# VHH binders against tRNA(Ile)-lysidine synthase (tilS), part 24

Target 1, 344 residues: tRNA(Ile)-lysidine synthase (tilS), of Thermosynechococcus vestitus (q8dih2)
Amino acid sequence: MWGIHHARLHTTLKTQQWLPLGSRILIALSGGQDSVCLTRLLLDLQPHWQWSLVAVHCDHRWRADSTANANFVQQLAQKWHLPCEVVSAPDLPKTEAAARSWRYQVFESVAKALDCTHVVTAHTQSDRAESLLLHLLRGTSPDGLATLLPSRSLGAIQLVRPLLGMTRAQTAAFCQAYGLPIWQDETNHNLEYRRNRLRLELIPYLQQHFNPNVEEALAQTAELLASDRAYFEAEVERLAPTVLREHPPALDRLRLREFPLALQRRLIQCFLRQHLKRGLNFRVIEAVRALMTTGNGSQTASLPGGQHLRVCGRWIELVRPMPPPPAPVPPDPGERSPPPSPLY
Key: E = the ipSAE of ESMFold2; O = the ipSAE of OpenDDE; V2 = 0.75 times the mean of E and O plus 0.25 times the DockQ between their complexes.

## First folded at step 6 (VHH)

Design V2 (framework vhh_h_nbbcii10_fgla)
Fold by ESMFold2-Fast, scan of step 6:
Structure V2 (fold): chain B 344 residues (1-344), chain A 126 residues (1-126)
Amino acid sequence: as target 1 above (344 residues)
Amino acid sequence: QVQLVESGGGLVQPGGSLRLSCAASGFTFSTSGSYALGWFRQAPGQGLEAVAAISSSGGSTYYADSVKGRFTISRDNSKNTLYLQMNSLRAEDTAVYYCAAQYDTLYSRPWEYDYWGQGTLVTVSS
């Protein structure tokens, strides 16, 4: 039964080309409201797109009922004639970051094993609004606010989020209207999770007292910031060869001075990302930017790996620590004792 | 940015009438001349149903059998607006009504439309 959300998603997929005709798609199916909504929409659209669909369920084993949840997902997939892989994570730490990293590793592994070209997750417009607020309150850069892109690379496959045009209220209504069984996760009401506090307390407060469409407004802000980020990434790629020198690694400080502040910071960030594994932050970028106008020989404090940046005329050069001196050479094993004295 | 905004919905008694309007922005009916326009509805627990459609020239129209003779679709290019005049309303006409546009293609299945409105609720009761 084709509804308005089917029609809207189908139109978006035609214009954006996120999930091409004939693709093999891996669906992340948790059994929750959003993932069930996503899976039903894709199953209903499948005849028009000639997709091959496979579900994957990531069992984090955090809850006593996680086995029952996995069984629920397997039974639903069987009822829908949808192949389903269940992957369990023994000894996984109980943190969102670790769980997310593990899930994405599973998506890549299962997709490669089954020749899937795309993986889809059930992130919604509400998730995007929550992510924007969470990052804003923690104090991140504009790039950090451009959360939950509709499509991005995940290794050799594409990660797509088809539900970014639907709120959580709309996915709930969809599941109810279509009589879809869902798995209720009690952790969604646990206020010790910061995201649940945003969802259950802050967003309702904002909807009641400031803007009933706040989720849409925040998600649109994230979308605009994502577009700005893409523009800057393309500009940096175009300009980097004119500003960055590879051997020895350096930044052209005369060229940098010609660019607006935003491009200066992004070109410096691009250079630093090529040479630093960690420790890239606002203070480091600003320390490098300060070298654009200082005297010859000025340098930064030591960066991760013992490196620093130093002004050498036109260039801000990356100075690497010298390799340690070689170990002492062992003595020649053939060294002979002197012959005995001819007297005595 | 292309946008379609419906208005004119509300509560009406059986046998009554309503006129729905759909205002378009981001494109024009008269200068483009290639948009076929339609009305769809979705009742609680039902799928999306085509109600009426009008060709880009205005010379050809479609009506679902359930509304034929009761509903009239029209377009006003000077106001960049699509209309649906609904007469002799019945309880089964209760639904959210959506305006939709497709470029250079006549009325067809929902998946062939390019732009969709937000919807306006029509309730026919008592």
Scores: ipSAE 0.398, ipTM 0.795, lowest interface PAE 3.9, mean pLDDT 85

Design V3 (framework vhh_h_nbbcii10_fgla)
Fold by ESMFold2-Fast, scan of step 6:
Structure V3 (fold): chain B 344 residues (1-344), chain A 126 residues (1-126)
Amino acid sequence: as target 1 above (344 residues)
Amino acid sequence: QVQLVESGGGLVQPGGSLRLSCAASGFTFSTSGSYALGWFRQAPGQGLEAVAAISSSGGSTYYADSVKGRFTISRDNSKNTLYLQMNSLRAEDTAVYYCAAGYSEDLYSPWEYDYWGQGTLVTVSS
């Protein structure tokens, strides 16, 4: 039975082409309110899109009730005639970043095994607002604020977030209205997690005292920043060959001077990302930018890996640490008499 | 940017009347946008139900059997506004009412509409 959220999602999918007709789609089903809402919406839309749907449940094994959660998900999937794969973590990473990395590896692996072209996750407008605010409070570049894109590549498959147009309050109301069973995760109330504190304390405060529609406002800001990031990434890709030299690695400082500040910083960042494994930050970018106008021979402080950048005429050259001298080649063994044949 | 904004909802007693309005911006009803326009409603725990729709020319209308003879759909292209006149209201008319616009000649299928309003609540109660 179609409700207003079915109709809106269907229109968005037609306009944005995120989940093409006939696609085989892997649904990340945690059993929580948002993932249950997502799964029900996609099941109801399936006849109009001719999709093949399969669910995957990632069991992190962090909690005593994780097996009960997995059983709940499998029973729900069976009731909905939805194939469901349960994958248990081989290790127990206790951080959000490690858990996320593992989940995405599972999505890619399971999708390849089942020939899925797309994986969908149940991130909402509320999640996008929370992520933007969290990153803003930590201090970040505009690019860092453009989190939770509606669609992006994940290896050879496409990752899509169809619920970015719905708040968590709306997914809760959807589940309640349609009588959908959900699994309550007690960790969602643990205030030791910064995201939970934003969700349970700060966002309600902002809604009450500043703007009842703050989640929508923050999510719209994230969307605008994502569009700006995409534009700059395309421009950097177009301009990089005119500014970057590969051998030896260098930046053309005369050409850099011709560009607006924002492009200067992004072209420098592009160059540094090709050659540094870590340690890229605003201070490093600004140190390199300062070399655009300094005298010949000027250089940066040592960067990760012992590398530094130095002005050589027109170029800002990457200077790599000298490799350690090769181990002395042992002299060839002198001509030796053949050993006597061993007697039995 | 295309936007549909509903207004006119509220609390009304059984047997009363209410007129809903849907103001469109970012496109016009009378030009190459030639939209079919409709009203849908969703009551708690129910699906989205087509209530009334009017073709792009205004020559064809649709009404759900439950509202036929009580509700009247009309469009004012000069004001870029769609209306729903609701008479003899019943408790079962209580729902959130949504304005929708689309290119289709199928006036009662929600998946044929391309633009949706945010909805306006109509409560029929004493």
Scores: ipSAE 0.467, ipTM 0.825, lowest interface PAE 3.1, mean pLDDT 85

Design V4 (framework vhh_h_nbbcii10_fgla)
Fold by ESMFold2-Fast, scan of step 6:
Parts: structure tokens; C-alpha cells; sequence
Structure V4 (fold): chain B 344 residues (1-344), chain A 125 residues (1-125)
């Protein structure tokens, strides 16, 4: 039965070309309402797109009910005549970040084994709003707020998020309306997780007291910031050859002065990312930017890896740590000295 | 960018009337090569139902059997607006009504390229 969400997703896929006709698609199926909603939508759209669909379920083994969840997913997939691969974690993940990293490795591996060109995940507009708020509260650059892109590369395959146009309330209503079985995750109500506090306390507060459509508003902000980020990334790529010297590494400080502040910071960041092993922060970028107007010979304090930047005329040059002095030349084996007489 | 905005929905009693409007932006209505336009509705727990559709020239119309003789679809190309006049409303007409634009079809949801946000019509005693 084709609903408004089928129709909207279908038109979005036509205009954006995220999941081309005839693609082999790997569906991340956790068994939760969002992944079940996604899977049902794609199954219903499949005849119009000639897709080959396969599900993958990642069993993290974090909970006593993980095996029951995997069994639920397998039974649902069988009922829907959907091939489903279940992959269990070899070692128990220690953090949410480790679990996420492992899942994406599984997606790539399974997609390669099954010759899938795309993997789809059930991230929603609500997830995007939550991620933006979480990043904002932790402190981040505008680029960090441009979270959960609709499509990106994942190794040799494409990762796509078709549900970014639907809220979690809409996916819940979809599952209820279509009588879809879902797996209830007990951890979704645990307020010790900060994301759950945003979801269960802060977002409802904002909806009640500020804006009923706050999730849509925040997700749209993330989308606008994503397009701005893409523009700046393209400009930096175009301009870097006119500002950055590779051998020896340096920034053209006269050229940098001609650019707006935002481009100055991004070009400096681009240069530093090529030469520093750790992440960069506002303080480091500003220290380098200060060298654009200082006298010859001015330099930064020590940067990660023991390096620093120094003004040499037109250039801000990367100065690497001095190599240790060469080992002393061994003494001539023919040299003679009287033997010492020890007192002990 | 193409945008469709519905208006005119609300609460009415059985036997009442409503006129829905759909204002289009980002493309122009014309008699040749323009989009065919339609109205769809979705009641709670049900799928999308084609209600009415009108060709680019206005010369061809479609109506679902459930609304024939009660609803009238029309378009005003000068105002870039699509209308649905709904008469003799019944409780079963309660639904969210969506305006849709399509370059190639009339009645199948998957053939439509653009969708409005929807407007709620509640027919209740």
C-alpha cells in the first residue's frame, strides 16, 4: 500500500539519484522502528527501481537479549523474502564509538562479498537534529554541525540515509499504520546516555515551549551548513596550489592576506592537516594567522610533533625538529693508553 | 525550486462544503508541456488515494468513484493555482489532502514529481 512517505521518498530518489535504478543495496536492519520503516519503504519501492535488496544485522553482543534481537530480525527478513546476513562481533565493543566503527567495517565487508554498490542506514531527521544539538553543546566548528549527510563515500561503496526527511514520530506512526513488528530496545529509555536525555527531555521541552517543528528546523540548519562546508572545501582545493608550497612546506602570507577571514583559516587548516599528526584547534590556527602580519623571523610556539612555523620573508615556513647530532666517530682501535689501575 | 502549498482545509459537518487551493511556485502552469496536476488523500492507517487529476490543458479530468458528482477539480493557469471544490462531504472524506504535480501521469502516485505538505480535512458531526 503506497503512502505519502513512499511517494516522497520515491521523488527524492528520482531528483537526488542516491540509489540508481538496478543498484544492489545493503540495508542496515537493527530491528528498531527506524530500520524496519526503512526496510518496508524500500521493499515497497523495489519494483519501480529494480533494486536487489539484502539486509545485514550487526549483533554487538552487548546485551543478554542481543541473540533474541538477531533472531527477530532473521524471522522478519524471512517473512519479507529478504536475504539477511547476521554478523556477530568477535570481541565485545568497549564503547559506542568502537561499536559504530565495527558496524561500518561490517557494512563494507558484507557489501564487497555480496557485490553491493550502496549501503543504507535508517538515520532520521530527528537523529540529525539530535546530532547537531549534541555537537553544539560539546563545542564545535560550523563544519562539525553539518552532521549526517544524505550520501557519502564509504570506501568503494556509497552510504545513503533515505529517512533524513522523516522524524522518529513519523517512522513510529508508519510502523503502527502498516502493522509492522518492531524490536523495542530497552536502552532507548536510559537517561544516563546524553543522546537519550536530548531525545526524551530536551527536544520535548523545545517542542512544547519554543517550536513544535524544532527537529525540522535543526535538521535544515545542518543541511545548509553541509552545503556551505562543501563550497568551502571546493574553494580550498582550488586555492591551495596558489597559497601552499610543498617543498619545503610553507604558506604564502602575502597571498593569504588577500582572502576573507574564513578562507584564511581554512587554508591554514588545510596546510596544517598535511603536516601535523593530531587534530587542530582554533588557538593553533589563530597563532599561525597572527604570523601574516608579524616581522621577519617571528615564529609560533611548539606545535604537535615538536614542529613550529616561522616567518621567512613572504613565506610562513614549517620548521621541523633538528635531527639529533650524528653519533661520535669511534676512536681509532690502534690508539694506545696505559691500562687503568682500579682502587677497588 | 518547485514548491506546492495547500490551503483551505478544516473542520466541517457532514453535508458541508470546502474549497482547497494549491499554489505552485518554481514552475508555471500552461496549456502545453506543463505539469498535470492532481489531488491525493490519505486517511489515518490507509494508503494514498487518487481523488482527482486534471491535464495541462484542463480538457481531461479524472475522479475517483467515491467522489464523482461531489468534487470538482479546476486550474487557473494565470494564478498558478489548482483547486478542489468539495461538496456533500461525508465522514469518509476525512483525510490529509495532498496536491501533486507530474510531467507524465495523472493517477499513479509514483508518477508524480512534486508533492505539497498536505492540508487536513476533518468531516465530523
Amino acid sequence: as target 1 above (344 residues)
Amino acid sequence: QVQLVESGGGLVQPGGSLRLSCAASGFTFSTSGSYALGWFRQAPGQGLEAVAAISSSGGSTYYADSVKGRFTISRDNSKNTLYLQMNSLRAEDTAVYYCAADYSGLTYPWEYDYWGQGTLVTVSS
Scores: ipSAE 0.474, ipTM 0.820, lowest interface PAE 3.0, mean pLDDT 85

Design V5 (framework vhh_h_nbbcii10_fgla)
Fold by ESMFold2-Fast, scan of step 6:
Structure V5 (fold): chain B 344 residues (1-344), chain A 124 residues (1-124)
Amino acid sequence: as target 1 above (344 residues)
Amino acid sequence: QVQLVESGGGLVQPGGSLRLSCAASGFTFSTSGSYALGWFRQAPGQGLEAVAAISSSGGSTYYADSVKGRFTISRDNSKNTLYLQMNSLRAEDTAVYYCAADTSYGLPWEYDYWGQGTLVTVSS
């Protein structure tokens, strides 16, 4: 039975071209209300789109009932005549980040093995609102706020989130209205404490006292930030060769000054990401920006790895500390110019 | 692109002095950057030994314990040349001396460019 959510999703897919006609699609099916709602919607739309659909269930092995959950998912998929792959986690740290990283690796691997061009996940408008608030309250960068895109590359395949137009309340109502069986997920409070607090306490408070449509408002803000990020990423790629020097690594401070503040910060961030794997934050970027107008020889405090940046004429140069030379390691013959053989 | 050419080797008596030169092309010796320059030696039938190194700024130097107080590493930015001044030479300093450059920022152990070597023989 074709309902309002079928019609809305169908229209969105026509305008956005997220899931082209005839695509082979991998569906992430946890058995929870959101993934069951997603799967039912795509199965109902399948005849109109000529899709080939396959499900994958990622068993994290965190819960005592994880095997029963996997069996539930397989039985539901069989009832719906949907091929389903079940993948069990290795021994992972019980953190959201480790679980998410593993799931995305599984999605890419299974999609490639089954010739799927797209993978879909059941992230909702409520998930977007929760993520934006969580990151904002932590004080993370604007790029961190724009993490749940409707569509993005995942290796050689495309990751799509078709439910970003529906709240968790709407997916629950959909499952109830269509009589869909769902698996009730239970999570450890310690693993998801702040997200659970946002979901169960803060968002209801905001809905009651500030804006009943706060989830939609926050999700729209995340969408706008994602668009802005894409624009800046394209501009940085275009401008970096005119500002960044690779050998020795440096920023052209005279050219950098020609750009608006936002581009200055992003070009500095681009440069620093080539040399720093951690410790990149607002204060570090601003310390580098301060060098754009200071005198020759001015430098930053030490950065991770004992590195720092120093003004040398027109350049802000990355300075590497000098350790004692290590014992020579035999060079790879294809990588560098060795001394005349033998080396030892 | 990056090339290193050593010169100044030869036969010298114990207690004598030699100055080795390494002419670099493909990158510039400035007081800036993230590269390192060094001297290595290989005695007959033995492996490579690090002798001395100098930072891109010239402010930091390294010397092997066997050469401290006798050898001095330096550079001339106007000539794009690295030097090793060897004083109070001993028979055990006999080796082929190689100039090397580390341009692999982030991997400071990797000397990725090497010269052809110059022979130093200290003979009584």
Scores: ipSAE 0.006, ipTM 0.238, lowest interface PAE 10.7, mean pLDDT 81

Design V6 (framework vhh_h_nbbcii10_fgla)
Fold by ESMFold2-Fast, scan of step 6:
Structure V6 (fold): chain B 344 residues (1-344), chain A 124 residues (1-124)
Amino acid sequence: as target 1 above (344 residues)
Amino acid sequence: QVQLVESGGGLVQPGGSLRLSCAASGFTFSTSGSYALGWFRQAPGQGLEAVAAISSSGGSTYYADSVKGRFTISRDNSKNTLYLQMNSLRAEDTAVYYCAAEYTSGYPWEYDYWGQGTLVTVSS
């Protein structure tokens, strides 16, 4: 039966078109309250959207109870007549970074194998608020604060986060109200994880002493920053052909000088991302920006792959290292050195 | 500001060894979940490949199947440095190697910080 959260999600899906009618959707089902809440909502909405739903459970094998968790998920999926794939981790480091990278690789591979067009994860408004706050406390660019987008590409499929309008407290209440079985994961209370400290200690402190609606406020800030980021990305795409040359790769430094600082940096970043696969940072962008006003022949320090950028007239050109010339052939011991040619 | 600087790359013969270092500045390595650290590589004409990763404590490691048994990842928190010991090198190991760090948060995060890379060339 539909409640308020069913109605809200249905309206959002109609407006945003995140999960089109008739799509084959892969649901990331951990067994925790958020993923169980997500799965129940999608199952209840399925008749209206004619979706094909499949679950995937990523068994990290971190704990002795991880097998019990996988069994719980399989039994729940069976009760709900939901096909479920269980994928067990290789020998991963017990870090969230390694687990996350592996999960996303699994989502893409399983979706391709099952012809799913979309994968959905149970990230909530609380997760978005936590992510923004962690990025802010670390120090990041404004783009880095635009975390946990509602929809993005994941390889050839779409990653969607339908629960970004619900807090973790709301997903817990939903599961309780609908009598849904959930898996109590010990790691959700492990204070060694920074996000758990934020959730269990810092966010409650902020709610008590600063703003009871801090999760919503932080999530809305992330949304506004995401809109700003999208605007700049579209503007860079529009302007790149007027600034970037593909063959040989170069930036038009005279044209760059006409743009505001923010666009200069983003256009340089766009160019560098096409040619430097990783290691792009503020320092490198600023080194390139410095070339906008230097003399002909000025260049950056060596970048990944031995490449550098060099001023060639109006252009800042990407220069690849040339192979060294072949070693000089030793002189033939029998060959006479020619005498100097004096003027006669 | 956060910066990762790789070193130790170069030209090496097949079957040889190299040790890559990644020196971190602007943040401190922690033993309790501050940063997950790893090595990635990109060979000519190939995509970016995860090579190895190590937990905050150094007690757990991951290796790609292509390097398992040949490469060893380690960290020295007192020196704020990550290492990759590469043994039994093959021509196919020729790539630019990148050091990466992700702020450990308990939930899905992208790798936040990357070095500029260091070239490893294994001669034919």
Scores: ipSAE 0.000, ipTM 0.153, lowest interface PAE 17.5, mean pLDDT 79

Design V7 (framework vhh_h_nbbcii10_fgla)
Fold by ESMFold2-Fast, scan of step 6:
Parts: C-alpha cells; sequence; structure tokens
Structure V7 (fold): chain B 344 residues (1-344), chain A 126 residues (1-126)
C-alpha cells in the first residue's frame, strides 16, 4: 500500500541517489516508532529498487526489558521476512555519547560482515530540530549547528537518514495508519533529560506561541548551514597550504589579512584543530585573530596543554611548554694527578 | 527549488463544492516538456489514489471512476496553477489531496510522479 510518504521518499531517493538500485542496506531497527516506520517504508519500496535489506538491533542492556525489546524486534523482522542481527553491548557508560559511538561501531562491523554498502538510521526532522536547538542553547559555532546530515561516510560505507523529511508526529501517524506494531519506550533515562525537555516542553511551546512549523524551519536551517560548511571546508583545504606552516607550526599573518573574516576564522580553526585536542571556541579563535595586527611578541593566554600562540615577525607561532629543566650539573672530580710527560 | 503548494481545502457539507488550486514554483507549466499534472488523495488507513490528471498540452484528461462527472481538472499555464473543481461532494471524498507533477506518467501511479505538494485536507461532513 503506497502512501504519500512512500511517494516522497521514492522521489527523494531518485534525485539524491542516496540508496542506489541493487544496494545491500543495513537497517537500524530499535523497535520504536521511527525505526518501524523506516523499515516498513523501505520494505514497501524494495520491489522498485531491487535492494537487499537486513536489519540490525543494538541491545544496550540498560533496562530489565531490553531482552523483551530484542525479542519483539526479531519477531517483527521474522513476520516481515527480513533478516535481523541482534548485537548486545558490552558494559558501557550510560551516556548518549557512549551509546551513539558504540552503535556506529556496530553498524560498521555488521555492514562489513554482511557486505552491506549502506546503513540507514531513523533520524527524523524532529531529531534534527532538537539537535540544532540543543547545540544553539549550549553555544556552538555554525559548524556545530549543521548536525544530522542526510548522507555521510561511515568508514567504508555510507550512512543515510531517509526520514529527515518526516516529523515524529508523522512517523507516529504512519505507524497508526498502517497498523504497525511498535515497542513503546516508556523510559525517561537521565541521559535523555535534556532532549525530553526540548521534545515535551520547549518545542510544543514554540509551536503554540511562535511558529507551528518550527521543526521544519529549524531542520531547514541546519541543512543550509551544512551546505555552507561544505563550501568553506573545500575552500579552507585549497587555501591552507598558502597560510599554514608545519615546522614549527605557524600561521602566516600577512596572508591571513588578505582574506575575508569568515575565511580568516576558518583557517585559524583549521590550524588549531591540527594542534589542540580540545578547547576550540569563539574566544580562542578571536584571540588568535587579534594577533594578526598586534606587535611582535604579543601572545594569547594559555590553551589546553599549556600551549599558546605568539607573534614572531610575519608568523603567529604555536609555543609549547618548555621541557623540564636539566638535572643539576654533577660535582667536579677531585684534583687529578699531573698528566704524563709527552717525552715519556 | 521545485515546489507545489495546494490550497482551497476545508470543511464542506455533502452535496457541496470546493475548488482546489496548486501553485508551482521553480519550474513553469509553459516550459517545453512533458510535465503532466495530477491530483491524488489519501484517506486515513488507505493508499494514494489517483483522482484526476491532465496532459502537458492540456488536451487529455484522466478521472478515476469514483469522481467522473463530479470533478474537473484544469491548468492555467499563465498563472502556473493547477485546479480541481469538486462538485457533489460525498463523505467518501474526505481525504488529504495532493498535487503532483511528472515528466512521463503513463498509468497515473504514484511512483511515476517526480514532484509532490504538501497536501490540503478536504473534509466532507455534516
Amino acid sequence: as target 1 above (344 residues)
Amino acid sequence: QVQLVESGGGLVQPGGSLRLSCAASGFTFSTSGSYALGWFRQAPGQGLEAVAAISSSGGSTYYADSVKGRFTISRDNSKNTLYLQMNSLRAEDTAVYYCAAGTSPEEYLPWEYDYWGQGTLVTVSS
């Protein structure tokens, strides 16, 4: 039964070429409404695309009902004649970041084992809006707001998010309309408290008082920012060899002055990423940018690892902490016997 | 960006009439080429049903048997707009109505169309 969401997804896949004809696709199937909606859509589109489909369920083992959830997913996959792999987590920190990192590692491993070229996840337009808003409230660069791309590389495979055109309300309505069984996640994990507040309180408030289409608006903003980021990343890659010196690490401040502000900031960020493990933020970038016009010897405050940047003529050089002082000189030996005569 | 935007839906009593419009942007109806245009509808728990279609030249039309004699499809290339005049509406016409554009549809099936509108709700109820 082909609905409007089938038709829209089919069109998007034709124009974007995210999931080519005949691909072997790994579907991330949690059993929740979004992943069930995704799986049903792809199964219904399969005859038109000649895909080979296989599901993977990541069992985090955080809840007493996680085994029942895995069994639910396996029974649904069997009913739909869909091969399904269940992978159980090792002991992981109960954080969103650890869970996400583990899931992507599983996707790569399972895809490689099953010779899948693509993995698909059920992230929605609502997820994209939530992520952008969360990043904006934390205070990040424009690059940090360009989250949840429709398609990106994941090691040797492609990660695709076909549901980014659907809201969570639309996936719920889809599952109800098509009579799809879903696993109700009654969980309010502490690690999801922030997203639950955005989802249950802030987004509804914004929809009622500011813009009924706020999820779409925020998701479109994220998409525009992603395309701008891609353009600047390509330009920075082209320009970096003319501005950055490797040994010793430095920025050419005379050449930096020739570029527009946006490129200055991104070239500085490119340089800093090569040498700092963490701590890149607006203030650090601006502190470095200020060195473009200051006098010789001017420097930044200390950065992570005790490093700082200092002006040395035309260069803004990365200065690392001094090595430990040398050991004290050993005491001089006692008075030595006179040397033998050269004649003897 | 190619967009189709429907309007004209709403609540109407059985026997009433509505006129739906679909405004296109990002391409023109007068562009040389075979953009055939159509109206589809989807009721809750059902699939997309082709309602009416009109050829790129405007010389050929299609109507589903359930709407023949009651609905009329037309296009105004100067306004870049597709219309559906719906008369003698019945409860079973209640659905979200979508306009669609395709370069080479032959059987008026959903996968033959390349562009889809947002949809406009038509409710036929007392």
Scores: ipSAE 0.642, ipTM 0.889, lowest interface PAE 1.7, mean pLDDT 86

Design V8 (framework vhh_h_nbbcii10_fgla)
Fold by ESMFold2-Fast, scan of step 6:
Structure V8 (fold): chain B 344 residues (1-344), chain A 128 residues (1-128)
Amino acid sequence: as target 1 above (344 residues)
Amino acid sequence: QVQLVESGGGLVQPGGSLRLSCAASGFTFSTSGSYALGWFRQAPGQGLEAVAAISSSGGSTYYADSVKGRFTISRDNSKNTLYLQMNSLRAEDTAVYYCAAGTYSPEELYRPWEYDYWGQGTLVTVSS
């Protein structure tokens, strides 16, 4: 039975082409309200899109009820005639970052094994708003605020987030209206996790006292920042060959001066990312920018790996630390010094 | 960029009347050759039901059997606005009403998937 959320999603999929006709799609099904909502929507849209659908459930095994959750998901999938793979975690650190990295590795591996072209996750507009706030509170660049893209590459497959147009309140109402069974995950109410505290305390406070549509406002900001990021990434790729020298590695400071500030910073960042493993931040980028107008021989402080950048004429060159001197070769014990000249 | 914004919903007693409005931006009714406009509704526990639709010229209309004779759809191209006049309201008319814009054939008028743009909806409650 088609509702307004079916109609809106169908329109978005036609416009954006995220999940083409006939695709084989892997659905991340946790059993929570968002993933159940996603799965029901895709099952209802399936006849119109001729998709082949398969679910994957990632069992983290860090909770006493994780087996019951996996059983719930398998029973629901069976009821919906949906093939479902259950993958159990190895012993992982009990952190959100480790769990998330493992889940995405599983999605890629299972999709390749089952010949899926796309994997879909149930991230919502509320998730996007939460992520933006968490990044703002931690402190980050504009690029760091552009999280939870609606579609991106995941190895050789495409990762899509069809529910970014729905709030968590809307997915809850959808599940209730359609009589869908959901698994209540107690970890979602554990205030030990900062994201849960933001979701259960801060967002409601903001909705009550500042803006009832704050989730939509924050998600729209994230989307605008994502568009800006994509534009700058494409422009940097186009311009990099005119500014960056490969051998020896350097930036053309006369060419850099021709570009607006935003492009100068991004071209410098592009250069640094090719040569540094970590430690890229606003301070480092600005230190390099300062070299655009300084005298010959001016240089930055040491960067990761003992490297630094130094002005050499028109170029800002990457200077690597000198290799250590060759280890002394011990004298061959059979080698005798030449005999001294005959004594006269 | 196309946007549809509904207004005019609310609480009304059985037998009462309401007029819904849908203001469109990003395209114009007077120069739109292919866009048709419609009203859909969704009641709790029900699917999306086509209520009424009007052609791009305003010369042909559709009405669901359940509302025929009670509801009137109209468009004002100069104000870029779609209307739904609802008379003799019944408890079963209680629903969220959505404005939609799209290209359709006469046989596909009541098909939600034929529409390209959707409003946010306005709640109509008919209750004593």
Scores: ipSAE 0.593, ipTM 0.857, lowest interface PAE 1.8, mean pLDDT 85

Design W1 (framework vhh_h_nbbcii10_fgla)
Fold by ESMFold2-Fast, scan of step 6:
Structure W1 (fold): chain B 344 residues (1-344), chain A 129 residues (1-129)
Amino acid sequence: as target 1 above (344 residues)
Amino acid sequence: QVQLVESGGGLVQPGGSLRLSCAASGFTFSTSGSYALGWFRQAPGQGLEAVAAISSSGGSTYYADSVKGRFTISRDNSKNTLYLQMNSLRAEDTAVYYCAAGTYGSPELYEAAWEYDYWGQGTLVTVSS
């Protein structure tokens, strides 16, 4: 049965061309309400788009009931005549970052094995709002606030998030209205997790006291920030060859002075990302920016890896720690004190 | 950016009347972006149902059998607004009403939700005493 969410998604897909006619699509199916909602919508739209649909379930093995969850997903997929691959996690750290990295690797691997051109995940407008707030509360750059893009490259395939136009309340209502079975995850109510506190306490407070449409407002802010980031990334790529020197690694501080503050910060960030694995933050960028106007020989404090930046004429050069001097060559064994003479 | 915003919904008694409006922004009804416009509704536990539609010229209209003689669709291109006059309302008319715009203005396609390119956020109409 075609509902308003089918109609809206169909329209968005026509306009944005995120999932072209005839595509082979890998659906990330966790069994939760959002992924079940996504899968049902795509199955119902399939006749209009001639898609080939395949599901993948990533079993993290963190919960005692993870096997039961995987079985639930396989049974639902079978009922929907949807091929489903189940992939079990290796021994991973119990962190969101490790789990997310592993899931994305699985998506790419399974999509490649099954010749899928696209992978879809069930991130919602509510997820986007939550991510924006979490990044804002941690203190981050504007780029860090531009989370959960509707479409991006994932290796050779496209990652798409078709549900970014729906709130979690709307996906719940959809599942109820269409009588869809969902897997309840009790950890979603555990207030010890910060994301659950935002979801169960802070966002309801904001909806009640500030703006009933706060999730939409926050998600739109994230979208605008993502557009701004894309523009600046293109500008940085165009300008970097005129500002960055490869050998030895350096920034042209005279050219940097010609650019607006936002571009100065992004060009510095571009340079630092090429040479530092960790430790990129506002403080470090501002320390480098201060070198644009200081005297010759001025330098930053030590950065991760013992590196620092120093002013050398027109250039802000990356200085790496000096290797220790070579150890002195041990004296020849023959230079040891000779034994006493056996003669008088 | 194209946006359709419905207004005029609310609580009304059986036999009463209500007028819905749909204001469009980001495009115009009567220039190079001529649009067929329609009203759809979705009642609790039901699918999306075409209620009424009007061609880009205003010369052709569609009405679902359940609303013929009771509802009137009209458009004002100078105000960029679509209207639905709802008379003799029944409990079965209770639904969220959605405004839609599409470039395919054939009468045969008016009830096909997938032919529409833009959708409003919806306005709730409750017919109850």
Scores: ipSAE 0.609, ipTM 0.872, lowest interface PAE 2.0, mean pLDDT 85

